# VHH binders against q86w26r167to484: the designs that were tried, part 8

Target 1, 318 residues: q86w26r167to484
Amino acid sequence: SLVVLQGSAGTGKTTLARKMVLDWATGTLYPGRFDYVFYVSCKEVVLLLESKLEQLLFWCCGDNQAPVTEILRQPERLLFILDGFDELQRPFEEKLKKRGLSPKESLLHLLIRRHTLPTCSLLITTRPLALRNLEPLLKQARHVHILGFSEEERARYFSSYFTDEKQADRAFDIVQKNDILYKACQVPGICWVVCSWLQGQMERGKVVLETPRNSTDIFMAYVSTFLPPDDDGGCSELSRHRVLRSLCSLAAEGIQHQRFLFEEAELRKHNLDGPRLAAFLSSNDYQLGLAIKKFYSFRHISFQDFFHAMSYLVKEDQ
Key: E = the ipSAE of ESMFold2; O = the ipSAE of OpenDDE; V2 = 0.75 times the mean of E and O plus 0.25 times the DockQ between their complexes.

## First folded at step 1 (VHH)

Design d6 (framework vhh_8cml_1; at its last look DockQ between E and O 0.01; V2 from the best seeds 0.00; counts 0 for: pae E 19.1 > 2, placed apart)
Fold by OpenDDE, look of step 2:
Structure d6 (fold): chain B 318 residues (1-318), chain A 124 residues (1-124)
Amino acid sequence: as target 1 above (318 residues)
Amino acid sequence: EVQLVESGGGLVQPGGSLRLSCAASGFTFSDYAMGWFRQAPGQEREFVALISYSGGSTDYSDSAKGRFTISRDNAKNTVYLQMNSLKPEDTGVYFCAAEFGYTWSYLPSEYDYWGQGTQVTVSS
């Protein structure tokens, strides 16, 4: 079977995908149907050492000694979850500007097109805008739309986010009184941004006089709250603007080159301190052969999109 | 160099009016919320008024409400405080302050830049 989960950025596709894996592993989901469930983060596929199915399986298993040959004997009992099809990356190697699919992309395409393991089950998550790239690969697929939070779920999220009940109530009150914020919080990712913003403000004893009027404003509010000072500890305007510009530059470069993972060296190139940018960037360690390498990514693709968009504005001020 | 320079302070009789100005330089004025604080002798610095970066939102302390008006001219990089119906209890040094971003605080600690202050004395 082939299922496509589509939803806007931040709707919880990744969360659902991961939950599925967990539920399967615990025997709650698909009991007896699948011997293996392989979670594939599409943005991470570029880190594969080899563009081979076997290597992908090793990667997913986290074990180079996984019985891949045996696993492949019963493809009908395999489920691949391809999370974030829209986040497939181009190789880091600048030189391969070749107008074509990377070998790693090709590997996944073959899987999606059912040329590889035609009897396996596939679940693919993607954003709606990326469907145009995915549709040609799909012969028969069930499409499922991932919707964001219900009203009840939004309320629940606020209650769960804020450990202090009074804060939760205050934050939720602010959001409920603002149609834009309330609607925006339908998207779990945005809801998190809003909650984080509000929490940050409350902790700082700040008052929200002007509420965001759109999603851009929401992100700006968040950025303004959490933008770190420069490495010298200065909180000057120059410092903040520098960091903002640098983040925009990083994001723009990433989008331009279809890159979503960044090496520490790349951050340094942009004069960014990864650990200090935890509000905007996440880091993960990846096993690359015998080496472990740290990569950074924006906490959510929506941040990268935002900073990319902002890159056009900050350039004008130069 | 960031500078906030207050002016317009002075001696005034009860019931009188003053208009304070704060000229900003060395930073992007339009990106900052601006606030006025005051400090009476022997007292802590207290919030008086604030205005958002765009000027679209304002707020005042209870003491200032109805008497004081904060405004700004982003083209001139200046924030103003019109003070009417002044009272002896309004006596103090008035400080202009700038806070980066789209949010505002009543807490002095949250402001990034401060002026040197201008003395306002309300006395008969």
Scores: ipSAE 0.030, ipTM 0.446, lowest interface PAE 3.6, mean pLDDT 88
Fold by ESMFold2, look of step 2:
Structure d6 (fold): chain B 318 residues (1-318), chain A 124 residues (1-124)
Amino acid sequence: as target 1 above (318 residues)
Amino acid sequence: EVQLVESGGGLVQPGGSLRLSCAASGFTFSDYAMGWFRQAPGQEREFVALISYSGGSTDYSDSAKGRFTISRDNAKNTVYLQMNSLKPEDTGVYFCAAEFGYTWSYLPSEYDYWGQGTQVTVSS
C-alpha cells in the first residue's frame, strides 16, 4: 500500500506523521497490521546516502543490534513513513551528486519506486508542489489532502478551551484581529499553543499589545512566557539558552529514535529537570508489569517538532 | 480538484500592454499568497511578482518594478498581472502560482499550486 499525505506548509503534516507512529506504538493505530513502523525524516536522510537498507534500519531504531534479519523476513508487515518528500529537492540532490550518486540510486528512491522492499507499505508526506517530482516514481498511490481547522472549527476550539465564556470570546477576538495568527490556527497544534499562551498572559494580568507575525514567533512567545529563569530566579540569557539547547537536544534525539516517551534518566542526560519544565513536558505513570514507571513527553507533539527545528538555529548561533 | 487557469496572454508590440488573469478553484483562495513567474525557452522559471493573501503586501522582481502591477480579487478568486511598457525580454510563458499562508517566497519550489501557463510574446 502506498499513501501520499499532501498539504500546504503549516497544516500539520509532520505532526500527523509523528502521531501515527505514537498511536501505532501504543496499539491504537493498525493493531496487528505491522510488525514495525519506521519514521524517516527526508530532510535528515542525507546522512544515509549509502545504499544499505540495514543502515537505515539501524538509524531508525537507534540501535546497531536491531534484528534486521527478523525485520526483513516479512516486508509486507513493514510501514515506512517518509516525512517531507518536498525537502529532498535541491540540497539533497546536490549532496548525491557530490558522492557520485543520482537521486534514482538513493535508498529512498529505491523504496519509493518499489525496487527495494516492494511489498512494504509507504506513507509519504509532501507539499503539493513536489508532486510533480514524486508522481513519476509512484505506482498505485492513494492521495489524501490535509486542510486543517475551518473557521467554525477554530471558533469551537477556543470556546471549548477556556472554561469562562467571556475569556474565550476575548481570546478569540485577539486572534481574529491578527490575520497571520488566525490563519496559523488552522493547524490544531498551533491553535493549542496560541490558546495556552493567551491563557498564560491572562493569568499574569498581561494585555496583549503585539501579536506574533509568524508561527515561529508564536512558539517563541510561548517559550519566552513559560521558560523559567535559572535557579537564582534572575533572568539569564546564558541559562535560558542552556535550557533551550537541552530541549532541542531531547527533541532531536527523540525524533531520531522515534521516541515520544522519555524516562527521567534520559531527561537528565539532556540536563532537564522534568517537574521544573511542566509547561513543555508532561509526565505519566505507566504500568509495566507489577511496577509503575514515570515517563515524560512533550505536552504537544508540535513542541517536539518546533524544538527539533530550532536545534539548527541554535547551532548556527554558536 | 485544484485549478489555476491563466488567460490574457498574446502577441504585442514593444511598449504595449497586457493584462493577465488567473482564475482559481478547488481551494480557499483568500488563504493563499499568489505569485507570477515566467519562463523563457531553455531557462528556469523566474520570479516576477507576488501578492499576500489579503492583497496588502506586494513585491516585484527588478525587471518588473515600475512596469507591472499585481492585484487580486478575493471575491472572484482571481489574481491579475497588469504588464505595461513591455519589452522583448519579457517574452515567455507566464505562470500563476499559489502558496498557503503568509510565506513570502521568490522561489518556485515554495509554491503549492501552479497553472499551465499563458504565452506572452513581445516582438515587432
Scores: ipSAE 0.000, ipTM 0.100, lowest interface PAE 19.1, mean pLDDT 73
Fold by ESMFold2-Fast, scan of step 1:
Structure d6 (fold): chain B 318 residues (1-318), chain A 124 residues (1-124)
Amino acid sequence: as target 1 above (318 residues)
Amino acid sequence: EVQLVESGGGLVQPGGSLRLSCAASGFTFSDYAMGWFRQAPGQEREFVALISYSGGSTDYSDSAKGRFTISRDNAKNTVYLQMNSLKPEDTGVYFCAAEFGYTWSYLPSEYDYWGQGTQVTVSS
């Protein structure tokens, strides 16, 4: 009843978790076994009004009138998918000085420790490094390691990504000729980054003359493709460097404080244009009480890791 | 201020040699692929040669292959074009250009920075 899906960043854990919800809803997966399946994004739990099971259920249903009593009638017929345990957000430092850990985080801990709804089924996805925090909460769990794409799965991914057969063949040929790049594409998230980069280059009439030799170079190639162009007459490097520095600062602050959702105002303070940075940031509107608030997150957790690492390489002005 | 300054152009007899230099300043040279383009009188700019950010990869136009060699010195922020066995058809203004990142293009429109050019004339 409790399964932990482990894998490095971008191994398709979230995609698999979401597909499981869809397959259950269409009757393909676990037919007749669960009455409700709740997908819980761990990075979004901080947005709950209160650290209460009732609030979590309202959030998952998108309805403050969700029938909590009816839902909880048969707890053994409930499945909770806790996606991205490693992305669970911490409260800001100022608040931590007066309080311990956020009660919103403790709700998920109670579910995992089986103190709340002990007969429900749980599926948890996480990066391996977070296991040191997760394992003490587990009494007994089945562990599944997601190792990434086989060679056949990589070929299929390229075919489905590009849709144009000739474009897919060219991209896959480039990747296959580089052992480092080909092996890196075992990770689905990196496979997506590489395909996005190559598609952008091919559409702009560029030729890949020197291929990236490590993961940092792969992300740099993607970033250089999707950085905003300069205004007419402006210096492109200075504008790009400023935007990169701001993204690095945002990412570093997020990792330092274990934050993965950023307010629009926070981006604006760094002179970052969220919509223009859609290649790196995604946005969602959340209804918090009577207010609608927009939050941004890095499209892939590896981008936040990458920009954080880059923050050590970007020289600061004296 | 970003600058690309070409030098080494001049008048030379057919079969002669010239070495062009392009000195870069105001940007992180080692993050840019560098290209040489030329423009003959009354014609559009055409690709001549390019070199990757590290200097590990180069490519040449068909007319330049076997005669021209592109190289770079990242410590000196300079890119070079050694031109041998020059022909009258090589006459034109030679431009240095920089493109950010790990890829490069044969298209002038894809380059971020341009020099003002240096005149190369191959004549009797």
Scores: ipSAE 0.055, ipTM 0.489, lowest interface PAE 6.2, mean pLDDT 78
ESMFold2 (binder alone), look of step 2: mean pLDDT 86; pTM 0.866

Design d7 (framework vhh_vobarilizumab_d1)
Fold by ESMFold2-Fast, scan of step 1:
Structure d7 (fold): chain B 318 residues (1-318), chain A 120 residues (1-120)
Amino acid sequence: as target 1 above (318 residues)
Amino acid sequence: EVQLVESGGGLVQPGGSLRLSCAASGSIFSIYAMAWYRQAPGKGRELVAGITSGGYTSYADSVKGRFTISRDNAKNTLYLQMNSLRPEDTAVYYCAADFRYSDYWGYDYWGQGTLVTVSS
């Protein structure tokens, strides 16, 4: 079978996909149906040195000794969750077309078209705009539209985000008293940004008197909290502006080239120190052959979209 | 860097057999996933068969059971054994090497193609 989960950036389709893996592992979802459930992040699949099914399975299992031949003996008992189809490398295919060649099929495209493991089950998450690229690969699929967190799910998110119950209650009360902010927290990505911002404010003993009124205000509040001006005088604003400009340039380059993973060398080109920007960037170590390499990504895809939008405001200052 | 050269194409009668070869040079053949694609007149290129560096194989439904893909890493050569050939198998067959990395969107390594015509 094949199911497509569609929704705008940050609507919880990744959270739902990961929860499905957990619920399967605990026996509450699809009991007795699948022997293996593999979670595949499309943004990370570009780290595969070759489009190898074996390498993909090692990566999904976190174990280079995974029993690939045993796993593949009954493909009808496998479920692949392909998270973020819209994050695959579209400019590469356009480059091939410009040279008079048809786009080559990636391993993921072969899975979706049922050329590889034709009897396996697939769950695909994507933004709606990428459906025009996905639908030609499908013979038959069930579509599900993700609208985001219910009121109950928002309350649970706040209680799970904060380790201190009093802090969680205070943050949720602030959000509930602002209709715009409360409604915006239907989007899990925005909910995370809001919780991070409020935690930062409360830990610094600040009184939250003004609340954001739209998504841009929410991101600006977060940026202001974690990239405030330095306390060392006249150059602090210039340094802050340089960091923001660099983040905008990185985001713009990533969107232009459909990349969501960045090497440390790319951060250095933009004068960014990944570890010092943990509020905006996360890192993962990957083993590529004999080397262990660190890759960075924006903590939420919404950050990359936000900084890309802001690139138009700072580009004139380059 | 990787240069691929196909050979073995030709004219065969329906029901006949052909073996295609693809010789690779310029880089380490053994680390690449390899594939055979074909392009019939007036159509786009389509995947026929694929093989990973570890030997896992995949086939298009239209050729499954009739074609066999294999590789010889010591000789840097990819093969496609084609049996029970049909007129609809008529196409230019292309060898392809697939190497993807986080910062590499380059150009797929493709051969120049070898023509297979199934007719009498």
Scores: ipSAE 0.000, ipTM 0.105, lowest interface PAE 21.1, mean pLDDT 69

Design d8 (framework vhh_7ubx_2)
Fold by ESMFold2-Fast, scan of step 1:
Structure d8 (fold): chain B 318 residues (1-318), chain A 120 residues (1-120)
Amino acid sequence: as target 1 above (318 residues)
Amino acid sequence: QVQLVESGGGLVQPGGSLRLSCAASGFTFSDYYMTWVRQAPGKGPEWIATIYSGGDTMRDDSTKGRFTISRDNAKNTLYLQMTSLKPEDTALYYCARLYGSEWYRGFDYRGPGTQVTVSS
């Protein structure tokens, strides 16, 4: 079977997908139904050198001793979770035959088309905007929509986010007393941004006196907290605006080219210092054939969407 | 449990040769991809070569004419033969176990390294 899990940016699709893998591994989800559950990050699959099913399985298992023949003996007992189909490389890049990274998109498309391992189960997460690209690959699929956090789920999220129970209680109290923040936290990605912002304020000893009016204000509050102006008096606002503009440019370029992993050289072209922007960007080291390369990505896909949307406002002020 | 121990480093003159060894224990050595990595003071890690479980190799273009990776599965040992050494080759050399990937998610395990110094 094939299930498409769809939801707007920040609805917790990736968190849900990863939780499903964990719950299966602990016997809580689908007990006795699957022998293997494979989590595949669509944004990261571009780093896979060869578009071979064997290599994908080795990567998912974290073990080149993975018994590929044994795993493939009962394909009906396999579940592949393809996380973030909207973050897969564009068809244009896929058509470039001379690129060593290109063939891996074909493998995922063959799985979705049921051409490879036709009896396996697939769970695909995506934003609704990418359904136009996904739908031609589907023969039959069940669609499930993520609508957001219930009140109980919001309370649990705050308690799990903070290590300090008193900070969790304080943060939830602030949010619960603000209708705009409370409603916004129905979106798990915004809930993460709000919790991160409040944690930053509390750790800096600041009292929250002013409340965001909408989702844009929430992201701007986070930016203001984690990207403050330099200590230099006259240049502080210009320096922050320049970094914000560069983040917007990087996000826009990534969306336009359907790229979500960026090399350090690409950050440098945008005048961005990856380590200094840890609040917005995360990094990992990857071996690509003969090289160890560092790649950066936005900590949450909602940040890339936010900065992309903001790129239009920033360009107006050029 | 899993251990990797490098040896064979030392001081050599420019143009010299060294053979590095990595003794592996605590796992079935023949089943794993193995790699050599070096790190010079103040610089990040630089990949040198990977050898597949089947014996095929991948080598960095900057060193592949001078360095050769090999393995002896009967002895659970990984080797790096280095020739025509240059001062720029001065670094801590360590071996690492890769977990079956055409792309690198990080080492499962790495050794403490063996120092190679190329100087007159």
Scores: ipSAE 0.000, ipTM 0.107, lowest interface PAE 19.9, mean pLDDT 73

Design d9 (framework vhh_7ocj_1; at its last look DockQ between E and O 0.02; V2 from the best seeds 0.00; counts 0 for: pae E 15.6 > 2, grease 26.3 > 24.2, placed apart)
Fold by ESMFold2-Fast, scan of step 1:
Structure d9 (fold): chain B 318 residues (1-318), chain A 121 residues (1-121)
Amino acid sequence: as target 1 above (318 residues)
Amino acid sequence: QVQLVESGGGLVQAGGSLRLSCAASGFTVSSNYMGWYRQAPGKQRELVAAIYSGGSTRYGDFVKGRFTISRGNAKNTVYLQMNSLSVEDTAVYYCATDWGYYDLSGYMDVWGQGTQVTVSS
């Protein structure tokens, strides 16, 4: 099957794609349907050393010893999620302007055209503007249009998120008066982060002093609320830095290996206390045979992305 | 919009046979993945049989050689022929496809309501 998920910038396409990987890993989506699900960021695929299928699989698995022959034995049991096809737009346009037609297509184009692994399943996310470049590559595809929250849906979300009507009204008023926050809240995942941050601020008796200017600032405001720096002589700041670094390492490892569920033992290896980090990590009990095992995941999938991105800043500061 | 409706379950004696049917609406079964799954009380849902768009099939180890999945294109239906039934085959059987939506904004698998199969000794 080939499915195209289309939506404007900021509609949560990447968040949805990553949530699909998480839900598949937990067995709630496509149980038994796929043996492997490969998440491919079109923006980052240029980092591949070679344009070969084997290298793509090594990159997705984070392991040069991945069993490529075994993986490719039943291609109908594979799902490739090609996230952000519009990120390939510039290289393709550049080739067209230069020669009119490229003598060789990229690996991803061969996959989309069904010349490589013709029986595998593909899920492609893209902005509508890039459809003109994608449509010639497609023979048969199902199209799904992802819509962000309308103004009414944002108001409803705030009302349903807060148990106290007065808190809901206050939070929504803060958001409506900030153009950046209001527009950002059309993305459901960002809406959740903003509501969680505002709830944390109100429960701790803090006043919102500075408004976020972009999505990074929104997330940093959330982090500052639930991992605030203490002013007790620097020891708490070192502890905060260690926790943030450990969260970044966990997120980076998870993304590299397409893992979104973590056992308590893995958290302990990173010196993380799951119950104490409830603002960032959630837990669920899963029954595996006769045993019940607890798994942790980032409370919102966008947190894993953010901590991964932040890992570069934390490492550079060392 | 997209719906799956199972039928054909019931009570049968060990060694007997049953044929389950899954009627699909809102899409065409001949061109799409279709799977049969089962879940017994206190156990996880497991894949029983699947048929892919290209016609290839997959079976769970415990049913291979006894069960057969097939398509009836004229009625837009998928069948599961179950032979040599054992008490261990007792479960609720579900039909599924990968066509649906995930919430209001995404893509998800679609499940039928399930049909009970009970095998007595």
Scores: ipSAE 0.413, ipTM 0.782, lowest interface PAE 3.1, mean pLDDT 75
Fold by OpenDDE, look of step 2:
Structure d9 (fold): chain B 318 residues (1-318), chain A 121 residues (1-121)
Amino acid sequence: as target 1 above (318 residues)
Amino acid sequence: QVQLVESGGGLVQAGGSLRLSCAASGFTVSSNYMGWYRQAPGKQRELVAAIYSGGSTRYGDFVKGRFTISRGNAKNTVYLQMNSLSVEDTAVYYCATDWGYYDLSGYMDVWGQGTQVTVSS
């Protein structure tokens, strides 16, 4: 089977995909249906050492000694979850900037086109804007729209996010009194941003006087709350703006080159300190052969989009 | 309308045989994963037998060659032939299929109502 989960940024596609893997592993989902469930983060595919199916399986298993031959004997018992098709990255190497598909991309395309392992099951997550790129690869697919939180789920999320009941109630009250915020919180990713923003304000003893009226305002409020000063330790407004500009530059460069993972060296080029930017960037260690390498990514693609958009504004002010 | 209807359950003596049927409507059984599951009182639901779209089969560890899952294309039905039944096989048996996507209903998208199988000593 081939299923496409589509939803806007932050609707919970990745969370659902990961939950599926967990539920399968614990026997809650598809008991006995699949021998293997391979979760493939599409943004990470560029890190594969080889553009081979076997290597992909090794990668997914976290074990270079995985019984690939045995695994491939029964492809119909395999589920591949390709998470974030829209986040497939171009090779880091300048030499491969050719307009064609990278070998790694080709590998996934062959899988999606059912040329490779035609009997396996595929679940692909993507954003609606990327469907135009995915559709030509699909012969027959079921499309499922991922919707955000229900009203009950929104309330539950606030209760789960805030450990202090009073804080949870206060935060939720603020959100419920604002239709824009409440609606925005339908999107789990935005809900997290809002909760984080509110929590940050509460921790700082600040009263929320101005309420965001759109998504941009929400992100700006978040950024304003958590944007660190520059590495010089200065808390000047100029320092904060510098960090913002750098984040915008990083995001813009990533979007322009279809890159979503960044090396530490790349952050340095932009005068960014990864660990200090935990509000905006996440980091993961990846095993690349015998080496472990740390990569950074925006906590959510929506942050990268936001900073990319902001890059145009920042340039105009220069 | 997609529906699964189990039949063939009942009371049987230990060592006896029973054939369960799962009639499918709204889709073709030969094109989908079909599974027989069972749930005994106080126990978790477990896979008994499955047949994949490609025709390969899987059986629970407890089956040990006693059960056989098969397709009846003419009647769009999946069968579970159960031989050498034991008291431990007493359970409600369910037929299930999926469409390969996650839903809120659990592990399969479509379930039958179940059929009771009771094996007496």
Scores: ipSAE 0.085, ipTM 0.595, lowest interface PAE 2.5, mean pLDDT 88
Fold by ESMFold2, look of step 2:
Structure d9 (fold): chain B 318 residues (1-318), chain A 121 residues (1-121)
Amino acid sequence: as target 1 above (318 residues)
Amino acid sequence: QVQLVESGGGLVQAGGSLRLSCAASGFTVSSNYMGWYRQAPGKQRELVAAIYSGGSTRYGDFVKGRFTISRGNAKNTVYLQMNSLSVEDTAVYYCATDWGYYDLSGYMDVWGQGTQVTVSS
């Protein structure tokens, strides 16, 4: 069986995928159906040193002693969750050419086309924009659309986001009075941005006099709230403009090269200090062979898309 | 060097049988995925039969119990016994494995050159 879970950026696909793994592990989802459930982040799969099925299983299990022979004995009892098909990174073509190799396709594509483990179950999450690249790989798929938050789910999200009920009530009241914000909060990722912006404004003692009137304004309100001041700069407004341009440049280069993970050196190339930009960039440490490497990503793909789109406006205004 | 060599194809009348062989070198068939695929002109390549490490098997829906995949460890060979052939089974049959050269960014299939099976009415 193959299920494609599709929805706009921020509609909760990754959250649902991770919850499915947890619910299966605790025995509340699919009891007795699968011997193993593997979560695969398409964004992170490029970090595998060896691109063989055994290494993927070791990676997913976090254990180089995983019983691969036993796991693969009954492929029909396996579920692979391939999260974020739209975030697959381009292979390192220059490295392959130096080895005299020309790979025909990745391990994930072999799984999707049912060449590897053709009896296993697959769940693939993606944004609709990537469906044109995914559909030619599919044989038989059920499609599920994620619509986002109901009105009740939006209310619950605000209540759970703020630990202070007075803050939650105030934030939700602001949102409900603005039809554009309220409709935008149907998308959980946007709802998070709005809640973060409002919490940041309340923590800084600022009064919300004007609310955003479109998605671009929502992201810009977040950006204006969380850009750090320059430690050595004499003009804070100019320094914030420089940081904004650098974030746009990083996002644009990443999108143009289909790259969503960035090393510290890449941040330095764009004059970005990753630890100071935690509101926009997340970091994780990964064990890569013998080395531990720190990688950064935008907190959500919507931020990378937003800064990429904004990079065209910044260039035109220069 | 890893290599797959198919044999046993040919011309057969409808209702007849053929046994295809895939001789492997450079790796052990009993420890790896081995599959038979087929492709008719103008059609997509489709799975006929597979045998996994551990011995479980799978067949394409069109097989309907007519074909059997097996392996001969002494000869490091995978077989496809094809019975009750019909004209719709006419295609080039390929042997494949996921045993190939490793690289850090991708996985590559290893395929044989293929053997033609033609079923006459």
Scores: ipSAE 0.000, ipTM 0.129, lowest interface PAE 15.6, mean pLDDT 75
ESMFold2 (binder alone), look of step 2: mean pLDDT 81; pTM 0.827

